VH-VL binders against Large ribosomal subunit protein uL10m (mRpL10). Designs and how they scored, part 12

Target 1, 224 residues: Large ribosomal subunit protein uL10m (mRpL10), of Drosophila melanogaster (Fruit fly) (q9vpl3)
Amino acid sequence: RGKINIQRPKAPHYERARVVAVTQPKYPELPKAKSCFKTRAERTQQQQENPYNEIIAREVRNWLDHSRLVAFFHLSSITADDIFRVRVQLHKQNLHLKSYGSKIIEQAVKNTRYEAIVPLFHSNHCIVFSPDPEKTAALLRIVRRVPQMVLLGGIVEETMLSRNQLVAYAQMPGLHAVQAQLVQTLSQAPGHLIQQLQAHQNSFVQVLDVHAKNQMNEETPKST
Key: E = the ipSAE of ESMFold2; O = the ipSAE of OpenDDE; V2 = 0.75 times the mean of E and O plus 0.25 times the DockQ between their complexes.

## First folded at step 5 (VH-VL; framework fv_imvotamab_arm2)

Design s40 (from j3 with heavy chain G105P; at its last look DockQ between E and O 0.32; V2 from the best seeds 0.62)
Fold by ESMFold2-Fast, scan of step 5:
Structure s40 (fold): chain C 224 residues (1-224), chain A 120 residues (1-120), chain B 112 residues (1-112)
Amino acid sequence: as target 1 above (224 residues)
Amino acid sequence: EVQLVQSGAEVKKPGESLKISCKGSGYSFTSYWIGWVRQMPGKGLEWMGIIYPGDSDTEYSPSFQGQVTISADKSITTAYLQWSSLKASDTAMYYCARGYDIWTPYFDYWGQGTLVTVSS
Amino acid sequence: DIVMTQTPLSSPVTLGQPASISCRSSQSLVYSDGNTYLSWLQQRPGQPPRLLIYEVSNRFSGVPDRFSGSGAGTDFTLKISRVEAEDVGVYYCMQATQFPYTFGGGTKVEIK
């Protein structure tokens, strides 16, 4: 016994408590139950502070600004070998297949004339860029053979066009004046066009779902 | 109006070469696909292949790949179907037809047909 | 390759009566864009084929309204509401959903 000194007990050493506080890792400012009260602005600020995203977003803006043809696609499952062949075929026609994350695209087009395209990129997607709008016909012939690339619509000469309007544009003779008139004639209010582009993507999702269900039904064991 | 006019009937011997033609008029020839369809005597239709004359982009049925060559000459708005060496089994009516549009090239206008007879 | 099967092989019909032709595909004809690229062609004796119906149910220019198409997925029907003498011939379905394009074997419509 002899180690217990009850006479005149002392409070914990302030110096020890301070050292422990300094050496411990920083804890969340809010308890777990209150972490959901972090503001949207705080989360947005964290995203905006990523310098790599801004560099890539500038690249996307550069492509949009210097391309007279931009086509948007939903991209379903496709092998690396198949997409490589498509990319090579497109490149021979001065068509450049690019893939960017949805957040990068949103950052690139926010507060620009292209902002309306953001909803198109909520699922797997890719974009084809070209400085040559006369290559629309070549683009359509190539992608028609690639069912994994579902054409949603695009931008031709700074005008947003639906899938059907792109087909009509590609069908016209190669007279620049005639093509310019067609683009003006086919143009629609951006809100209506976006709904059409989203509807086409929804149609594709429905087709994919039907196909998957049909394949599942075919694989189901037939009871005797 | 849209018209496809094909070359006249041919009578050939096995082993001979042949090139038949399909001339388009009344539309922008380089903006539409041209397809070739075979019909053997008393039989149904068989798709052989298709060409986009604007850049000679071609697609062949696997059954006809290597057996025939499809080509086009934009300057005279004419598509061609060619054999290097004919066989008796090539005896058939051959039709050319225009694709509806660049995306959905089902056949809207048809030529009158070229009868090819291959016999000794 | 998509195989197209037509029934019946021949359809003898009385003038003014309806005729119905069926076409079945070995795979769905719905393309990834949601459209179904199924067409119907008519071939009268000694004549080239003529487009009747495209994309399942749309009549081509100049085709009489007695012709109608219907169907979805893998099962398609061409109907002639009241057969006329000029309707004698062979009818073909054709798919353009994927390469190679393929035709049905044909159905001969004739007057009995």
Scores: ipSAE 0.674, ipTM 0.850, lowest interface PAE 1.3, mean pLDDT 82
Fold by OpenDDE, look of step 6:
Formats: sequence, C-alpha cells, structure tokens
Structure s40 (fold): chain C 224 residues (1-224), chain A 120 residues (1-120), chain B 112 residues (1-112)
Amino acid sequence: as target 1 above (224 residues)
Amino acid sequence: EVQLVQSGAEVKKPGESLKISCKGSGYSFTSYWIGWVRQMPGKGLEWMGIIYPGDSDTEYSPSFQGQVTISADKSITTAYLQWSSLKASDTAMYYCARGYDIWTPYFDYWGQGTLVTVSS
Amino acid sequence: DIVMTQTPLSSPVTLGQPASISCRSSQSLVYSDGNTYLSWLQQRPGQPPRLLIYEVSNRFSGVPDRFSGSGAGTDFTLKISRVEAEDVGVYYCMQATQFPYTFGGGTKVEIK
C-alpha cells in the first residue's frame, strides 16, 4: 500500500479536478482593508517620480512652518482603528496627526532648518502638529495612553527637543504665567523702592520729632 | 518645598455625601498628576484614579469608576475626592499623591492621609 | 489588570541582617518605550507611603544606599543590605506600566 504522500498529494483525475474547481466556492477576496498607512514597500513604490510627491512635500513644509508644536512618533504595530481613535482624541485638542513617507519628509525638509529630523523617519512614523505649544501637555497625556506610539522627540517654538525635554517643557509654567509673575514682581519693585525711600524719610522725621519733643520738654522749667 | 496637605479625618453615616481635599503647594499644581489611593484598615494600597489639574483630565480605576468623583480646583491648588453616598465599606485611609512628571507614572510626594470612618 | 504578587507576606529580620522582598507581575512590565515602570514604596507605621525605588533600580532622592532594586520583565526584588530599626514597615511594589496602576499585597518587615 503506497505511502500516501500527504505533502504532495497526487493530482486528482482530470475529471475530479474539474468538478472540484467548479465546486470550490469563490469567496470574494475580502477587500484587503487598505491600511490608511501604506506599507513601507507601498510607500516606497508610490514615491517614485510622482509629481504628487512634490505637492505633499509642500504640504509637510507648510505644516512645519505654521506649527509651534511638532512631535515625532514611532508607530509599533498599530491598527488603523487605533490610529483613528487617537486621531479623534488629538483632534479634540486641535492636534493634527499626520503620516508621511520618509522620502517625502526628506524632500520637504531638504535644505531647511528641519533637515536634522530625517533620521527619525527610518521606520513607521507619524507626526503631530499644533499651532499651540501649550498643547504639549495634552499631547503627552493622550499619547501616554497609546503604547503603540513611541515619542521620539519634537520641535517646540522652533527648537528641537528630546523626549525628556518635551516632558520638561510640558511641566513648565506657561510662558504667560511666568510673564505675569514677572510683571507682578516688577510692578511691586517700584512700590518697594518707594516704601524704602519713604521709610528713611519717615524715620528721619520721626527722629526729628522726637528730638523736638525732647527739646521742648527740657525747656519747660519745672515750676517749683 | 513640595507638600500635599489633606483635609482632616471624617466620621460619617451610611448614605451621607463626603468630599475630602488635597492641597498642593511648593510646585506648579497644574503641571503634575494627582492620584488618589485607598487603604482599608489593615489592608494594602489601591489606586482609585488620577487627575491632571491643568485641564481636569481624569482616569479612574475600573473598581472605582462610578463610585467616586475626582476633581480639582486649580485656582486654589486643591484636588478632591467625593462620594455621593457613603457605605460602611468606604471606611479607609485615603491618600493623595503627586506624579513625578506628566509622562512617567511614579508618585514622589504623598499627602498625610485622610481617615474616613463610615459607621451606623 | 496586572496582578502583582509579593513574597513573603512577613519578613522578620534581625537588626543588621539583610532582607529581600520579591515581587512578581502577571505580565511583563516593559513598556513600549523600553522602560519598566516598577516602583517600590515603604510605609512606616502610621505614616503615608514613601517612594523608595523607581524604574526597578533607581533610588529616589534621600533613600539610603542600603536599599536596592533589581529585576526584569516579571520578576523583581527589593533588597535591604542591612536592616535598621527605622526600616520597620510594609513594603509595596507598584506597577505603572498599565493603568490601572496596581500594588502588590505588601510585605511586612519586622524586627525579631
């Protein structure tokens, strides 16, 4: 009894093969949910000489130029659904989550002050843009709840910051608060100066008054 | 110096409402997380929830979701823990704690604790 | 929720002798950023908890050198090289890798 080679089953008789071919349910290929994020390979293929890349590069540049807060993230095995959820949360805070190909980023930042960010885009990545640097704390809090997003660094007020520096920045009292405090302190300074100046004058007057009173008391003859 | 000062001990009856407080000082109150921890008599520590006073972002432990309300008033640098209806099982020591930073979730400063006793 | 299991429940120690406390997590405490957010806290009798160690092995400010933390993944250890009278209390491990943050059951260190 010939060992049934289960690894290479003999091709069925042509009639059987025909019947099997006809009876096999053609399952519609489930539309490959095109991950909103094209695979690195797909991104690389699409980036070949497409005039559209220039347009996207301009868009990226525009975002960089108009954003006071930019944060760079590595994406680790994140689903489209998860990205969508995060996007919605960020959007509520006027934070804009975008993803671009590495080549597009490179093109966008070439010969600009942002050229140093290119090494951050070697893997799956996303960028969060905001016109408001005060949203740094909100951004960090939201992303902290998303393990698939790893903060790499960012740009705040045209300054490149490391991950730790971003955290530190987020915990700083707002510039306005500090400014207000400074203004308050400065506004109190003249008052203090005036008080100090007046204190000397007042003390002098008091000393004079005491002296005058003492002189008057000495001049009053004890009428025995 | 960083300090968290909690409100005094409370003795309440079942069904009563309660709001205890944790006042932060010596740091930027709006820039650090505040967490609440329950410790039942003779038992271990349990996280209840955390709040970011800057925008009142609040997260509850599942066991405490809907059972308590965590809030903050940044104007007076105070965080709150409140019950709408106390139970005898709510008898415990309650601690507030400050997060180290916005990103790193360890807590470096703790309040002195508020003892809540709920008895009929 | 991540379950934290501490052993032993009680650790009677002679003054000047070392103590060791173990903490095991139900899952890895390594976060996506590569950090392990395990902390050790000390609670002396009648006092609030105090942070001793953060991120497995880093001593918090003001913590004596006799305290050390070690471990990786799911197994962690707090060691006291030489127990002093002031070290009496309950020690807790805490994970902050995933919310809700969870504590171990605690280990009571007592002097024999």
Scores: ipSAE 0.746, ipTM 0.878, lowest interface PAE 0.8, mean pLDDT 86
Fold by ESMFold2, look of step 6:
Structure s40 (fold): chain C 224 residues (1-224), chain A 120 residues (1-120), chain B 112 residues (1-112)
Amino acid sequence: as target 1 above (224 residues)
Amino acid sequence: EVQLVQSGAEVKKPGESLKISCKGSGYSFTSYWIGWVRQMPGKGLEWMGIIYPGDSDTEYSPSFQGQVTISADKSITTAYLQWSSLKASDTAMYYCARGYDIWTPYFDYWGQGTLVTVSS
Amino acid sequence: DIVMTQTPLSSPVTLGQPASISCRSSQSLVYSDGNTYLSWLQQRPGQPPRLLIYEVSNRFSGVPDRFSGSGAGTDFTLKISRVEAEDVGVYYCMQATQFPYTFGGGTKVEIK
């Protein structure tokens, strides 16, 4: 018909920019004391917690930004000697074993496609970072010998991969040449992979529940 | 097509050295485990050890630790099993086998076997 | 070391009849990821072994559907629903849950 702009959303970015350019923004008044008051202890605790957490979150962000390979693990009981030996073995392959609190992970992955990984860090965990996706094979070989590190999944070239997909990636000839094929076929919502990872965690929880029931049964045979 | 081709039968005397080979073809040799398995005459299978040819990472069965050497030459896609001093009890069939992935090496392809006979 | 015990040692079977082979491990074969790394191999007379079943119950490529695997924990079974002449040989279970990898002693299937 003879309309130039049939689409006119209520508040488009174009309309917002136009309105702002025409009018001078009002400066908000400082909040009145009693409506925004917080206790001294709450302010002090919040201030101390946030600066330290932000520094560590920047470290995690830097690892994620510089790592083309990232792997996530649930960490069962393991001796300090054993985990240190694993860390040394990994480090020799440019694989860096780290652990962070879930709150810090939340801060680090905000506004990335990796936000869906946060629930994995509610339990005892560790993460391996590396700039070298070629080291996926070495990673898998090393951690297979460490049953206390339960592989949940990984990220290769910004794509979420399961354990089986990591194995396939590591064994493909000409890893760099085949990388684009993997990204194209695995480009899907991270929630799909997280559901598979959560099912694996639920299987682990079910094993623990069976163990707890067995301990209760050992106590039950007493007559009382 | 994946193939593992082993060197031919050997007849040796006690005290002699020996190196038998297993040449892999039709796949990325450095990306799969290679294992060695002994079968003594009329007996079952024994796992001797395994090697990842990409970096020569090697694991031996305790029964064979120090008795044999497992190695690989990735430039010619060949794995080796070697003895510095053979014994009559080393008389057996020796197989190489490929582990189909790096996580858990189910042995999916096997060499034809190398019969080693050690007698005076 | 995980000891793998197979029964029976010998299984004479009439052609077309089922065969059942048991494998028992000295400890659980369930790895920390919840998977069970048990496989079954067939060795025909004068031939190298070949893979039949991996991860308890998965048939390897080219293995007829008359072969099936089952079991959990420490007790595993290979079944041949209808034995054919080509099924004669020795069958081995193998664990790859942990080093050192170990085989069962073998079960000879033969035609009566």
Scores: ipSAE 0.701, ipTM 0.858, lowest interface PAE 1.1, mean pLDDT 80
ESMFold2 (binder alone), look of step 6: mean pLDDT 92; pTM 0.944

Design s6 (from j3 with heavy chain S31T)
Fold by ESMFold2-Fast, scan of step 5:
Structure s6 (fold): chain C 224 residues (1-224), chain A 120 residues (1-120), chain B 112 residues (1-112)
Amino acid sequence: as target 1 above (224 residues)
Amino acid sequence: EVQLVQSGAEVKKPGESLKISCKGSGYSFTTYWIGWVRQMPGKGLEWMGIIYPGDSDTEYSPSFQGQVTISADKSITTAYLQWSSLKASDTAMYYCARGYDIWTGYFDYWGQGTLVTVSS
Amino acid sequence: DIVMTQTPLSSPVTLGQPASISCRSSQSLVYSDGNTYLSWLQQRPGQPPRLLIYEVSNRFSGVPDRFSGSGAGTDFTLKISRVEAEDVGVYYCMQATQFPYTFGGGTKVEIK
């Protein structure tokens, strides 16, 4: 009769907000004078050492462990309205766009099977999670329209896939069993696959650097 | 044989509504995109938007966002392009085209076109 | 939006002679996946467009081998090695690297 809502373990954001609210001390802080260099430094240090990072790191690990589809993206500058539109479109397909700081990602995956993904998150990034690997094609169709999101790679059914392997997986016939077989066929040794993911990220960064340099040195056309 | 068959020519007055159709056959309708392209008399091609019938996912050109609605009915393998209120500037040939692969990186098959004339 | 510029505006050609059409984009058409989403379309008088070439150089099924595409980055070329009477029409390049998709202004191929 009683049902356990299995969606709760898959909604770490809700759990995180609840835990943070409960654990926050209600002791009032003394009024602070105008900002001082040393006081600001102490405040910054205190924030960096705040143990709430452990709660968020656990949330990330729960998403990784309970999602059958995880996709990693480089995220260029994007407006709040645009990212909201993307989030809504993804949510309709049971795809959950999350953004976490690189240090929190590192803390979450350290000493786990996912540790190799850390280098992907040294620059702006976001992650899409889903319990449904059949949604890979829908994910890529949506992201194709968001130039600010660049696919780096992902994890499907606990198997790490490069960007090209994820695209190939998404183009398979709709039979789940056939797609699962493709994942096995496309898979390579974990070390080699991580190198491919990092190589793509490095190539993309190089393209961005060259483009930015060329754009800065380009003469703007004269208006007639 | 893949075919896209569009509805017949329309003659309308400004302010009237219109819905034109594009019926796909000879392929899995829900696994390919349908795009709409406008060609004004004597002018070039303009991309209007695209729909994935399998989940009704749509994307519009900014120039056409809010001016037209693209939809699809999977049960009759038909995509639609609709105006709530036509303008004389909507006078054009309208083509539907099938988009290939998950990226819709090109349009491989095209409908015969629907001529829409809007005049007073 | 990516602006696509085609040259020439018109290309009168003698039957059996080659024709060459240029297409230039305002920014690189290389997508983040390394692919270049540039296609070429042919529109014969009174007919709908027809796909000739996709992803720069791949000839679509049923397209004669006299058609070829080449290029990289922002500069692309469609070449017809031996123009035939049936090749008269307007040729368009199209980019699908970024939304919105955009077309070149068209090049009219005519027989002299």
Scores: ipSAE 0.466, ipTM 0.734, lowest interface PAE 2.4, mean pLDDT 81

## First folded at step 6 (VH-VL; framework fv_imvotamab_arm2)

Design m1 (from s20 with heavy chain G105P; at its last look DockQ between E and O 0.28; V2 from the best seeds 0.57)
Fold by OpenDDE, look of step 6:
Structure m1 (fold): chain C 224 residues (1-224), chain A 120 residues (1-120), chain B 112 residues (1-112)
Amino acid sequence: as target 1 above (224 residues)
Amino acid sequence: EVQLVQSGAEVKKPGESLKISCKGSGYSFTSYWIGWVRQMPGKGLEWMGEIYPGDSDTEYSPSFQGQVTISADKSITTAYLQWSSLKASDTAMYYCARGYDIWTPYFDYWGQGTLVTVSS
Amino acid sequence: DIVMTQTPLSSPVTLGQPASISCRSSQSLVYSDGNTYLSWLQQRPGQPPRLLIYEVSNRFSGVPDRFSGSGAGTDFTLKISRVEAEDVGVYYCMQATQFPYTFGGGTKVEIK
């Protein structure tokens, strides 16, 4: 009675092997739960042939063209929950957080003034869009609390700004405030000029009056 | 010149309310954070919280959350720290300080401090 | 919360001699942007704190060259190359890498 080697069972007889192969329930491969996180490779393959990429690229371009504030961020290890939380906070400020593939961005900005941003998208990234450049301060205040979001730079009023420049911009008095100040200053200038011009005239008149009074006093003979 | 001027010393009893002020001048008040720091007698510095006067965004230290209220009036370039009910343990020097910028969290300018004494 | 530990508690120094203050953090103070948000403050007797050093080694405007900061990660040092009479006071390290901001316990520099 040959010792049944339970560790290396002898291959069943050819006929038995055929029967076992046919009778083995083909369990449908549980669809590998495609991790919502498509591997970089899977993301890259899907991006090459899909007419949908063109549509998304157009969307990105539309966002770029209609946004007066665009901020670019590197995303470190961030959870979906965390990004959602940040998205909600940004949305309350009318800031729109979007994430696109690097290829889509490249396609979207090709032959545009935004082509210089392509190198910023080599890693996981997100973009925040706003129609209002005054929201720069709000954006920075929100994201400073999110260590997973690293500010790389941005575009404000069609000008590309570094991280430091964005911070500086956010701290500047609003353009309108500066303009108002300028207008106020300019409006005061004519008044000052007029005052200065009038001051000279008035001083001249005063000097003349004093001279006239002195002459009158000299002409009054002391009637002894 | 950037200046932070705080309200004068306060002597209060336990249970009383108090609001102290910090007035900023010489800079755009709405564009910089104002932080509050507590220093108990003979002790170190404790960050309490900060406010961005431009939109009144406020952050608190967990230790001070619910214990104090930080506010600002941008029209008069003044930040406030207030207690609804003072305790003897609130006896301390309180400093306001300006943040360097909206991103970088160090304090470059400080008020002269407000001494709060709570004694029965 | 990040705990900041300063040593020594007191540093008696002879005028003209160097002083060194250590600050250790319970966690790395390197932020995701690569910056280290450690600052040093000086508080002279009866005065408010004054910023001396920011981001580990940068001297704030108006701070004398005799003050220098160094360190990385969790260990930081403030050095005074030549202590002057005006340097008497309490020195604090502060971290701002993580909320809430926290200070060291302070080091008192005194003249012998």
Scores: ipSAE 0.724, ipTM 0.866, lowest interface PAE 0.8, mean pLDDT 86
Fold by ESMFold2, look of step 6:
Structure m1 (fold): chain C 224 residues (1-224), chain A 120 residues (1-120), chain B 112 residues (1-112)
Amino acid sequence: as target 1 above (224 residues)
Amino acid sequence: EVQLVQSGAEVKKPGESLKISCKGSGYSFTSYWIGWVRQMPGKGLEWMGEIYPGDSDTEYSPSFQGQVTISADKSITTAYLQWSSLKASDTAMYYCARGYDIWTPYFDYWGQGTLVTVSS
Amino acid sequence: DIVMTQTPLSSPVTLGQPASISCRSSQSLVYSDGNTYLSWLQQRPGQPPRLLIYEVSNRFSGVPDRFSGSGAGTDFTLKISRVEAEDVGVYYCMQATQFPYTFGGGTKVEIK
């Protein structure tokens, strides 16, 4: 498809796990007995994982279908207490913070106009859903105080918007008339919007890596 | 066209209450942060806090938390800074200022200032 | 809180000559989105502050091109290429990268 430069077999992980378990002859008795039980348990989990993944993917599809506002974030290291406080603050504004695996996102958006968002989920991430597009302003105010949530872009009224476009949208008076005009203007370039989001995400990942290295280097010399 | 007009100078005694105002015009009042900045006589600027009038979301500098109340009445496009009990150390010039946009809190437009004098 | 330190405290300048004001922060002003939320304000005598420069180097509307901003990380500079009589006043840097927002102590620009 040309999403990310990596093509992988559909079921490499389970086959590799089996091979590893079998190819360890220096652990003969205990691993062999556990290997037999693991293989049977793996079969059971594999069967259960398929139905579980589809249930969660359906949940994501339902959120996308019923949300007029969706925002995508790269999530840096954050404590459980801090993310919980942010989740509660967002929930008070009818903004629902969720996180899903990239495979589940891929299953949820397959054969939709949004399938190009899958590359945004290769790193640690979270998503905010809301039925209320007027809550875009509240979303932006809340997450501006949370540097660990790096805004990548969003979807408003089924149109992909960059961070700057989300800010402009939130500032617009006469919301209905301006929204209709904005959606009409952006409807003819969906691939360009995804490329802008992908480039934005790559730039932020590079900045975050430099920042983390600088903090780690600074703390290490002070500690040592 | 963007304009912030503040209420007039005040002379007060310690212990009195006071509410000063900042009226915004020429823009969508509910769509921008309004911040309050103190300048004590002969001193620099201090950020006190801010309000988003659209839903009254309010943030205070830790140095001013519990010392003042920031509020807004969006029906008359006016933000307020309020003391329940003034102290002589509250003598200062107080400015309101508008945030550049919802994401970036640069103060692009400023009120003319309200001089508050608190003396026995 | 991020401490903002300005130097010099006072800058007497001959008309038509350049002036340079330094601002240093106690921590990096680069936010997690890669932007640096550093601005410069001018306060003329008896007037409210006005915005000169936003995000390090961008001139605000109506600001003459003799004003320029530069810097990165923790070190920032405001330059006036040719000081005019109307440039007398106090200049402040302000960071809005981290709550609470903080100002430098100010630099007074005067004509010699």
Scores: ipSAE 0.618, ipTM 0.826, lowest interface PAE 1.6, mean pLDDT 79
ESMFold2 (binder alone), look of step 6: mean pLDDT 92; pTM 0.946

